# Designs tried in a protein design chat: VHH binders against q3afa8. Part 13

Target 1, 265 residues: q3afa8
Amino acid sequence: MDKASLGIGIFDSGVGGVTVLKELINLLPGENFYYLGDTAHVPYGSKSKEELLILGDAIIRFFLKLGVKMVVFACNTSSAITLPILKERYPVLMEGMLEPLRKNMPAKAKVGVLATEATVKSGLYQKKLMETNKFQEVYMIACPQYVPLIEKGIVSGKEVEEATREYFEPLLKEEVRDVVLGCTHYPFLTETIQKLYPKIQVIDPAAYVAREVYRKLKENKLLGENGGKVQFYVTGDEKSLKNLGSLYLGYNIDRVQKIDLEVIV

## First folded at step 21 (VHH)

Design z6
Fold by OpenDDE, fold request of step 23:
Structure z6 (fold): chain B 265 residues (1-265), chain A 125 residues (1-125)
Amino acid sequence: as target 1 above (265 residues)
Amino acid sequence: QVQLQESGGGLVQAGGSLRLSCAASGFTFSSYAMGWYRQAPGKEREFVATITSGGNTYYADSVKGRFTISRDNAKNTVYLQMNSLKPEDTAVYYCARVSVFIYYGSRIYPEADYWGQGTQVTVSS
């Protein structure tokens, strides 16, 4: 079988990864996708490196069993913590959320990053951005209100706007013009953010991820030609994926397959 | 090579004042935030003050109202005016280039990527 005909695996701890999926679908119409939401083990942000690696191994094995040519870590936590390790362990192309952005984002004097508390606390995001020497000032904004609102399907209205105003206050004060969505959930709020702040360039890392995936596939002669299929998997609750995922993707996710990750202790 | 050199430290009596200076070189000074940190004996290094490239200033609660951070871009120098000094202000003061600002609500945590060698400030009772 032509390896190019194999699908691309995408995983996240939940529904946030669908924002990455959407970008991938848009840029790579010739590809098939397998989306895995590891909803049984949320949240990832509070897990140890060891725990994340155990889950990561299981996830990669799952995708390998399905027959994928590439795995996309649509999880910021895993991208930062476990991807570098897992990339060395398995003979499959891998990509995460952070590297495509940090490599390809244009230089700016100032950049804002909206992220979860866990992401901010990890310090890895800002570290990796700063290593590029593209930025002089990085403003990391913990946004604890966003994910809960988004998970409830609240992506517009007073609550989101109020939270957004709070989070953007320091960015405006410092005249930041470029703001990165440092959580895969946050693209759900792009429209709301842009309405409030039309002069701010909102940067979705998913776009960079998609481009990098394309580049890697092309480089390896693995671009598909007959894609367009998406299969959804979850390890736990499927409700969020079905509801919010459908909303974001613009079609109803009717079929979600529940799977158990084979965790090796 | 980024270089930060502090000066102005010394011994001062409680209630006195000192002005620290930090001369910077090896980078476009005006494009970066600068800051001051301090480390007392047996304690961890702590944030004191920062001034962004835009000129916004932030202070630790312990020094608010007493310390003032400023910068002269033409001289590539950042300053820390320390007034009403207290014995608890005794520490090695470090100049730093601040590149990351972390916001947890109203709380700000500046992070430095380069440090000076430090200058000793001793406040006697």
Scores: ipSAE 0.875, ipTM 0.958, lowest interface PAE 0.3, mean pLDDT 95
Fold by ESMFold2, look of step 22:
Structure z6 (fold): chain B 265 residues (1-265), chain A 125 residues (1-125)
Amino acid sequence: as target 1 above (265 residues)
Amino acid sequence: QVQLQESGGGLVQAGGSLRLSCAASGFTFSSYAMGWYRQAPGKEREFVATITSGGNTYYADSVKGRFTISRDNAKNTVYLQMNSLKPEDTAVYYCARVSVFIYYGSRIYPEADYWGQGTQVTVSS
């Protein structure tokens, strides 16, 4: 089998990686994708580095058995902690959430980031942005109301608009025009945000991830043709992926295969 | 090559006033937020005040109403006017360039990326 015809593995601890998957499908229609939500081992944010490496190792080996040319870490925790280490262990190409943001953000005096409380507390986004020297003022906004609303299917209307106005108040005060969606759920809110603030540029890091995946495949002469298949896997509960994932992709995720990871300790 | 140099510290009686200055160089001063932090012996450095590139100001609760931060972009200088000084204001005061503003609801947590050498403020009773 031609290496370029191998698939692309994408993983997250749950449904969040679907926002990355959507961008990949749109930009790379000739590729086959394998999506894994590691729902048996959530939450990733509370696990030790050693635990995350064990899980990441098992996930990469699972993808290698399926036949992949690239693994996408559609998880902020795994991208920060495990990707730098695992890329040295395996010859397969890898991409995560943070480096594409760093590489692709245009220089701006000011940038805002909407993120979960956990992401803000981690320090990961602000550190990665500041490393670029592209921004003079970075505004990190913790948005605790967003994920609960999105999980209820509420992505528009008064309740979301009220929360959005509260989160954007400091950004408007400082005349911030560029706002990064620092959580994989937040692309569901883009339409509402743009209706409220049509002059604000909403930046979805998932699009940057897709661009960097494309660039890496092109540079390595690994772009595929005649693909277009997507296969979904979970290690535990599949309901979130089928519900929220289908909503975001705009089609029914009909078949999800449950698997057990082969961990080696 | 960012350089921040504080001046204006010293000994003052409780209830008195001091004005701190910070001369900045090595960057486009008007494009960055600036701030003041302080550190008493044996304690962690704490936020005092910040002023954004747009001129908006934010203060720690312990100094609101007594301290005023301001900037002069033509002179590349940030100031801290400290009035009604108390012995608990005794600390080394650091000028800082502030690059990150973290918001949890209405609470703001400014973070600096460069620091000055500090100037001692001692408030005697």
Scores: ipSAE 0.772, ipTM 0.922, lowest interface PAE 0.4, mean pLDDT 90
Fold by ESMFold2, look of step 21:
Structure z6 (fold): chain B 265 residues (1-265), chain A 125 residues (1-125)
Amino acid sequence: as target 1 above (265 residues)
Amino acid sequence: QVQLQESGGGLVQAGGSLRLSCAASGFTFSSYAMGWYRQAPGKEREFVATITSGGNTYYADSVKGRFTISRDNAKNTVYLQMNSLKPEDTAVYYCARVSVFIYYGSRIYPEADYWGQGTQVTVSS
């Protein structure tokens, strides 16, 4: 069989990986995608390295049974902790959230990051950005109003704009022109942010992931051309994927298959 | 090699004033935020003041109105003017290069990536 016709597996602990999926569909319209939301085991951010490796192994084995040429780790925690190890266990190509960000961010004096309170407290984004030596000042903005609004489907209008003005006030004061969306929900707000602040460059890390996936597939002569199919899987509740996922993708997710991961302990 | 050298510490009476200086080298000074932190005996190091590369200033509540941070980019130097000093201001004061600014609403938490050796400030009655 032609290896280039194999699919691309994408996983996250929940619906967040849809932001990566959307960028991949747009950039790689000739590819087939399998999306897995591991909703039975969310959240990943509080799990041990051993537990994440067990889940990651099971997810990769699931994708291999489906027939994939590449697995995308659309979970920041899994990308940082498990990808380097799992890459050595399996011959399939892999890509995650963190290395594309590090590789593709241009050098700038200042960068802003919109993130959840949990992400800010973790130190993850600022550490990864500072390790590049590309930035002199990193502005981390905790945005506690955003996820609740987005979960209600409110991505524009007065309430979102008021919250956005509050969050952007320090960025404007310091003349920050490049702002990273540090949460998988925040791409829903890009249009509203750009309407309010057309001179600010909004940076979605998912776009960098898609670019690195493209580069790896091209370098390995694995680009497909007659695909375009997307299949959705969950391990638990499917409602968020069907609701938020459909909203973000701009088309209805009507078939989601529930699966049980084959975990080996 | 980033180097930060504080000067101007010493003993001063309560109500008095002191000016700290910090000479910086090994990096493009005008592109970075700078700040001052302090550590009293038996306590954790705490934020005092910061000045961004754009010249905006931020202060801990305990020093607001009494301390002024400033910078001279031509001399690669950051200053802390300390007025109306209190015994509770007694600490080792560290010059710092500040790389991360964390915002929770209006509250700011600056984080440093490089530190000076520190200079002792002692405020007596």
Scores: ipSAE 0.756, ipTM 0.921, lowest interface PAE 0.4, mean pLDDT 89
Fold by OpenDDE, look of step 22:
Structure z6 (fold): chain B 265 residues (1-265), chain A 125 residues (1-125)
Amino acid sequence: as target 1 above (265 residues)
Amino acid sequence: QVQLQESGGGLVQAGGSLRLSCAASGFTFSSYAMGWYRQAPGKEREFVATITSGGNTYYADSVKGRFTISRDNAKNTVYLQMNSLKPEDTAVYYCARVSVFIYYGSRIYPEADYWGQGTQVTVSS
């Protein structure tokens, strides 16, 4: 079997991962993709490491059954907690949200990071960024209003703009020019953010992920040539994926297959 | 190697004033935010004040209006002017390089990546 003809698995706890999928599709048109939203077990941020590993194992096994050559962790939590373990456990290429950014982001004196409260509280994101020695000042902004708005399909308008103005106030005060979207949901707001602040460079980690995925596939001679298909899977509710996913991807997601993860306890 | 050295601590009566200094070396001082923290006996280290590379200042609520943080980039020094000192201000004061600022709404949490050895400040009643 030509391993290069195998697909790429992408998973998230919800719909946020579609932002990563979009970047991958754009950069890798020759690939087939399997997107899995683990909506039955959201949120991941409140789960224990043990629970996340159980889910992670099940997810990887699911993708392996489908036939994948690579798995992309389009989830910040999984990227940080389970990916380092799972990559040693399974003989499949893996990539997450944080490492591509860390490795490839250019040095800046100041950088802003928009993130969920949970992400900010964990301390992991800023820690990892600082370990690179690329930044002198990191401004972490908790953005508790964003995910609820996005999940409601509100990605523009007064409410989003007001929240954005609030969140960007300290960044502007400190003359921060580079702002990282530290949540996979936030790229839904890129247009709105850019409209409000055209001089700010909005950095989507998904772009770095896509480039790193390309690099790894190329390095391993696994680039596909005849792909272009995307299959969507969920473990729970599909509404968010269908609605918001369609909105972000720019086409209607008509088919979502519900699956049950084989959890081994 | 990053070095931070505090000075100016001592014994002062309530209502008095002290000025702390911190000499920094081993990095481009002007490119980094600096700050002061303090630790009283039996208590956790707490944030006191910070000044960003851009010159913006932030203070703990307990010291607002009494303490002033400033910096002299030419001298690679950060200062803490402490006025109207109270017995509750008694602590070891630490100079720090601040590299992370966390914002929860209107609340700011500065995080340091390097620390000085500290200087004792004692305020008697």
Scores: ipSAE 0.864, ipTM 0.959, lowest interface PAE 0.3, mean pLDDT 94

Design z6
Fold by OpenDDE, look of step 21:
Structure z6 (fold): chain B 265 residues (1-265), chain A 125 residues (1-125)
Amino acid sequence: as target 1 above (265 residues)
Amino acid sequence: QVQLQESGGGLVQAGGSLRLSCAASGFTFSSYAMGWYRQAPGKEREFVATITSGGNTYYADSVKGRFTISRDNAKNTVYLQMNSLKPEDTAVYYCARVSVFIYYGSRIYPEADYWGQGTQVTVSS
């Protein structure tokens, strides 16, 4: 079997990962994708490292059983915590949300990062950004209102705008012009953010991820030529994936397969 | 190599004033936020004040209205003017380069990546 004909696995704890999938599909039309939303074990941000590793192992094994040539961690938490470990455990190409950004993002004196409270609290995101020496000042903004709104399908309107104004106030005060979306849900709000702040450069890590995936596949002679299929999987509730995923991807997700990772966490 | 050196500490009576200075070297001073922290005996180090590269200042509630942080980029120096000092202000004061600002709503948490050796400030009652 031509290894290049194998698919790419993408996982997230929920629907946020579809924003990464979208970028991958756009950049890599010759690839097949397996998307896994681990909706049975949300939220990831509140889990221990040990729990996340148990889940991570199960997820990787799941993808390997399907036959993948690469696994994309479309989850910031997993990217930061478990990906470095799992990369050493399994002989499959892996990529996450943070490293592509770190490697390829241009240097800026100031950068803003919108992220969940859990991500901000972990300290890992800002740490990793600072390690690059690309930034003198990093402004981490906890955005607790965003995910709940997005999950309700509210991606525009007064409520989102008000939250956005609140979150951007310190960024504007400090004349930050580059703002990273530090949560895979947040690309749903890109239009709203840009509407409010047209001079702000909104940076979606998903774009960097897609480019890095392309680079790795090319480097390893693993680029697919006959792809274009996407299979969706969930471990729990599928409604969010079907509804919000369909909206973001621009087509109806009709088929979602429920799977059991057979783990207790 | 990043270096931060504090000066200006000492003994002062309650109600008195001190001005701390921090000389910085080893990096482009004007491009970074600077700050002051303090650590009292038996307590954790706490944020006191910060000034961003853009010149915006932020203060801990406990020192707001009494302390003023400023900087002279030409001299690579950050200052802390401390007025109306209280015994509770007694601590080792540390100069720091601040590289991360964390915002939880209206709450700001500056994080430093480099520290000075500190200067003792003692306020007697």
Scores: ipSAE 0.870, ipTM 0.959, lowest interface PAE 0.3, mean pLDDT 94
Fold by OpenDDE, fold request of step 23:
Structure z6 (fold): chain B 265 residues (1-265), chain A 125 residues (1-125)
Amino acid sequence: as target 1 above (265 residues)
Amino acid sequence: QVQLQESGGGLVQAGGSLRLSCAASGFTFSSYAMGWYRQAPGKEREFVATITSGGNTYYADSVKGRFTISRDNAKNTVYLQMNSLKPEDTAVYYCARVSVFIYYGSRIYPEADYWGQGTQVTVSS
């Protein structure tokens, strides 16, 4: 069997991963994608490493059963915690959210990072960025209002703008010009942010992920022309994926298959 | 190699003043935020003040209005002017290069990546 004919698996705990999917589709239009939203086990940020590994193993096995040549961890938590371990457990190519960015992002004196409170609290993001020696000052901004708004489909308007102004105040004060979207949900707000702050370079890690995926596939001679189909799966509620996913991708997600990972966490 | 060397510490009476200096080398000083931390006996190290590369300053609540952080980029030096000193200000004061600023709403948490050896400040009652 031609391994290049296999699909690419993408998973997230919810709908945020569709932002990564979009970038992958744009860069790899010939590839087939399997998107899995593990909505039955949200939130991932509050789970133990052991629980995340149980879920991770089940997810990888699910994708392998479908037939994939690569798995993309479109989840910051999983990328940081489980990906390094799972990468050693399974022979399939894997990629996450953080490494492509930190590896390929150009050096800047100052960089802002918008992230969830959990991400900021973990300290992992700033640590990994600083290890690159590419930045002199990193400004981590906890953005607790963003995900709730986005999940309600509120990606523009007064509420989002007010939150954005609040979050950007320290960045503007410090004359930060480069701002990383440190959550997979946040690309939903790119237009709103750019409208408010046209001089700020908004950096979406998803673009870096897509390029890295392309690089790895090419290096391994796994690029394919397989029809560009996308299949959607969820473990729980599908509403968010259908509604917000459709909005972001620009087409209606009509079919979402519910699956059971057969794990208890 | 990054080096930070504090000076100016000593014994002072309550209500008195001290000025700490920190000489930096081994990196482009003007491109980095600098800060001061302190550690009292039996306590954890705590943030005192920071000055960003852009010149913005932030202070711990306990020292606001009394301490002033400043920098001279030409001399690769950061200063801490300490006025109205109190016995509770007694600690080893550490100069630090601050590389990360964490914002939780209006709260700011500076994090350092390099530290000096520290200078003792003792305020007698």
Scores: ipSAE 0.865, ipTM 0.958, lowest interface PAE 0.3, mean pLDDT 95
Fold by ESMFold2, fold request of step 23:
Structure z6 (fold): chain B 265 residues (1-265), chain A 125 residues (1-125)
Amino acid sequence: as target 1 above (265 residues)
Amino acid sequence: QVQLQESGGGLVQAGGSLRLSCAASGFTFSSYAMGWYRQAPGKEREFVATITSGGNTYYADSVKGRFTISRDNAKNTVYLQMNSLKPEDTAVYYCARVSVFIYYGSRIYPEADYWGQGTQVTVSS
C-alpha cells in the first residue's frame, strides 16, 4: 500500500508526450509524475525493434530507480512495438497509446486518423484499428503542415484553418464523423478543428490513456493522494520540451534534468 | 469466412470491352468498400478502382475514363466495366475488400484486407 505513494513514469521520444501528461495531471491530481523525453535517441520511428527494446528497457529501469508504480508509453511507436514485450519483463504496471484507444473507442463504420507522414507510412494506427474489427473503413490522412505550424505557436487562424480544410476534405466527402488525433502535437488544434467542424467528434487518445491509467491504479489499490509534483528529464536537447511543453501545459517548465540512460546490449 | 469470387475474364480484342463481376459473402457487403486490383506478368499488383460503402468511386490514372466500378448491394456484387481495352490492360484482376484509404494531399492509396482468387483478362491485337 505504501506503493501507492510511488510516482508514474511517462516517456516519449520528445515533447509530444506532454499532451498525455496534461490529461494525466487533470484526471489524477493526487499523483506524482516523472516525464522523460528521450531526445538523444530521436527519432524512434526509424529505429529497429531491437533498438527500441534496448531503449525502452533502459527507460523502465530508470523509472524503477526513481520509484514508480506505473510506466506510461506516451509514444505511439513504442506502444505498438515494445510495450507488449517489456510488460512481460517487469512487474510494474504499464499503459500505452493504442490499447486505451482500442478498449474505449466505440465501433463505427468509418473512422479518420490525422497523422504525420511518417506515422502514416509506418502503418501503426491502421494496423491497430484493423485488429479491433470495429471499423469497416479507415481513413488515414497525412498532415505535413500541422507540426511546423504548431511548433511556431500557430494553433488557430487562417493558415491552420486552410490546412485543416484540405485534410478534412476527403473525410467530409465520405461522411466520416469520428477523427482520431494520431500525433501527440495535434491536441493543440482541437479547438480550431471543433470550430470548423462542430459535428465531428475529435478523439484524442491521451484522454483514453488517462482513463485507463486511473482504472488500473484503482483496481490495484495504487491511487495516490500525496502528489501533484511533476519532474522533467531529457537525454539530450531540452529546448523543445521547455518551449512547446510549457506552452501546452500553461506554465513554465523551470527545471529539466539531463540524464544518461544505462543501456544493456 | 470472407469469400470473393471473380468472373467474367477472358480473351478480348484491343478496343473491346469486358465486364468483371465479384460475388461476395461472409460479411455485411453494404458496409465495406470494394475494389479491383490487377497484376500483369512480371509486375507488382496495382490498384485499379475502388467504390466506398457510400458509393464514391476512385480510379488509377491509367484506367480513368475507360473503366467504371459499380456495386449492387442487394446482390452482394461489385462490377468492373472495362471499355476501350488495350494490350497493357492484360493482367490477372483481383476483387478485393478495401478497408484502409491513405491520403497524401489529393493522392489516394486504397489498401485491401481480403482478396479473391483472380480472373485472367487478356487483350490481344
Scores: ipSAE 0.765, ipTM 0.923, lowest interface PAE 0.4, mean pLDDT 90
Fold by ESMFold2, fold request of step 23:
Structure z6 (fold): chain B 265 residues (1-265), chain A 125 residues (1-125)
Amino acid sequence: as target 1 above (265 residues)
Amino acid sequence: QVQLQESGGGLVQAGGSLRLSCAASGFTFSSYAMGWYRQAPGKEREFVATITSGGNTYYADSVKGRFTISRDNAKNTVYLQMNSLKPEDTAVYYCARVSVFIYYGSRIYPEADYWGQGTQVTVSS
């Protein structure tokens, strides 16, 4: 009972996780959310497994102090690399970006995935897609330029377009028409991608994640009508969350609390 | 029941040529990328060449300009024409079905999901 009244923690390295948060708020309007952007350590896509585990552990401990019934890894890099390990360290329910994608992707002969370097190096994103038996050829594109640009508020224009042309070159050569946004930041780039490549179908897994969060809470009898509050936290700069995050969510994020993570080395 | 059977290996003098073949069965051959990998004694298996379902080809730097991958979808067969062979090309050559293509900038890393048993290529000086 009392556990069902606890909140849901959701984290990302920066503003990207609001793309998942939006879907969660829409599907679960009565639940309370704690959103953490680990902006002092963004980008996650270039960090080692060891660094990501230390940060993820600190983030989970922060959420447990706030009182959560579930932690959502709204970061594809963390979902691929740290979630499988951290779920064995803590009894709290967890959901990430990869399993919902695996369960919900439609069948396609070829699929492209835009992802961070760390996500690609983990091998787990590729593995999840191949487990479906829905794809003959999977094209994994490491996109190290994207998150830094998005966190600076640069989601269109010359610099983004040139990076996008570079990343899409192999996809166009192989006539890939379906491209998964393998990072929660990348939905901010959808308009730019569609402008450059109107025939490409962009697939955003955020809705799949929200669906799976709902299913897990229901299955564990943890759904609640708890007021529908959202509280925002950052570890560093809050500019992208307040600016791009507010625009994407459709309301102003005026109260953001800065925190320091308790990192254990 | 994916099956890949290599043939055409053997002993050849440096500067010579060999043509490897790989007969494939148990899947819709024309829908999949195919490739060749090789493993020299004491070394890790390495990528040699791949041809996508669309017919585009990619080669390791060490063989570019000397090796040519091709496919015959009517015969469910992929080939590796190996010209200007060097002693360094000595290895067991494996046919593979390639399912994942990883890009880090301009570098491509094709990954196989099925392997053949391999055929020995030995290049003498």
Scores: ipSAE 0.785, ipTM 0.921, lowest interface PAE 0.4, mean pLDDT 92

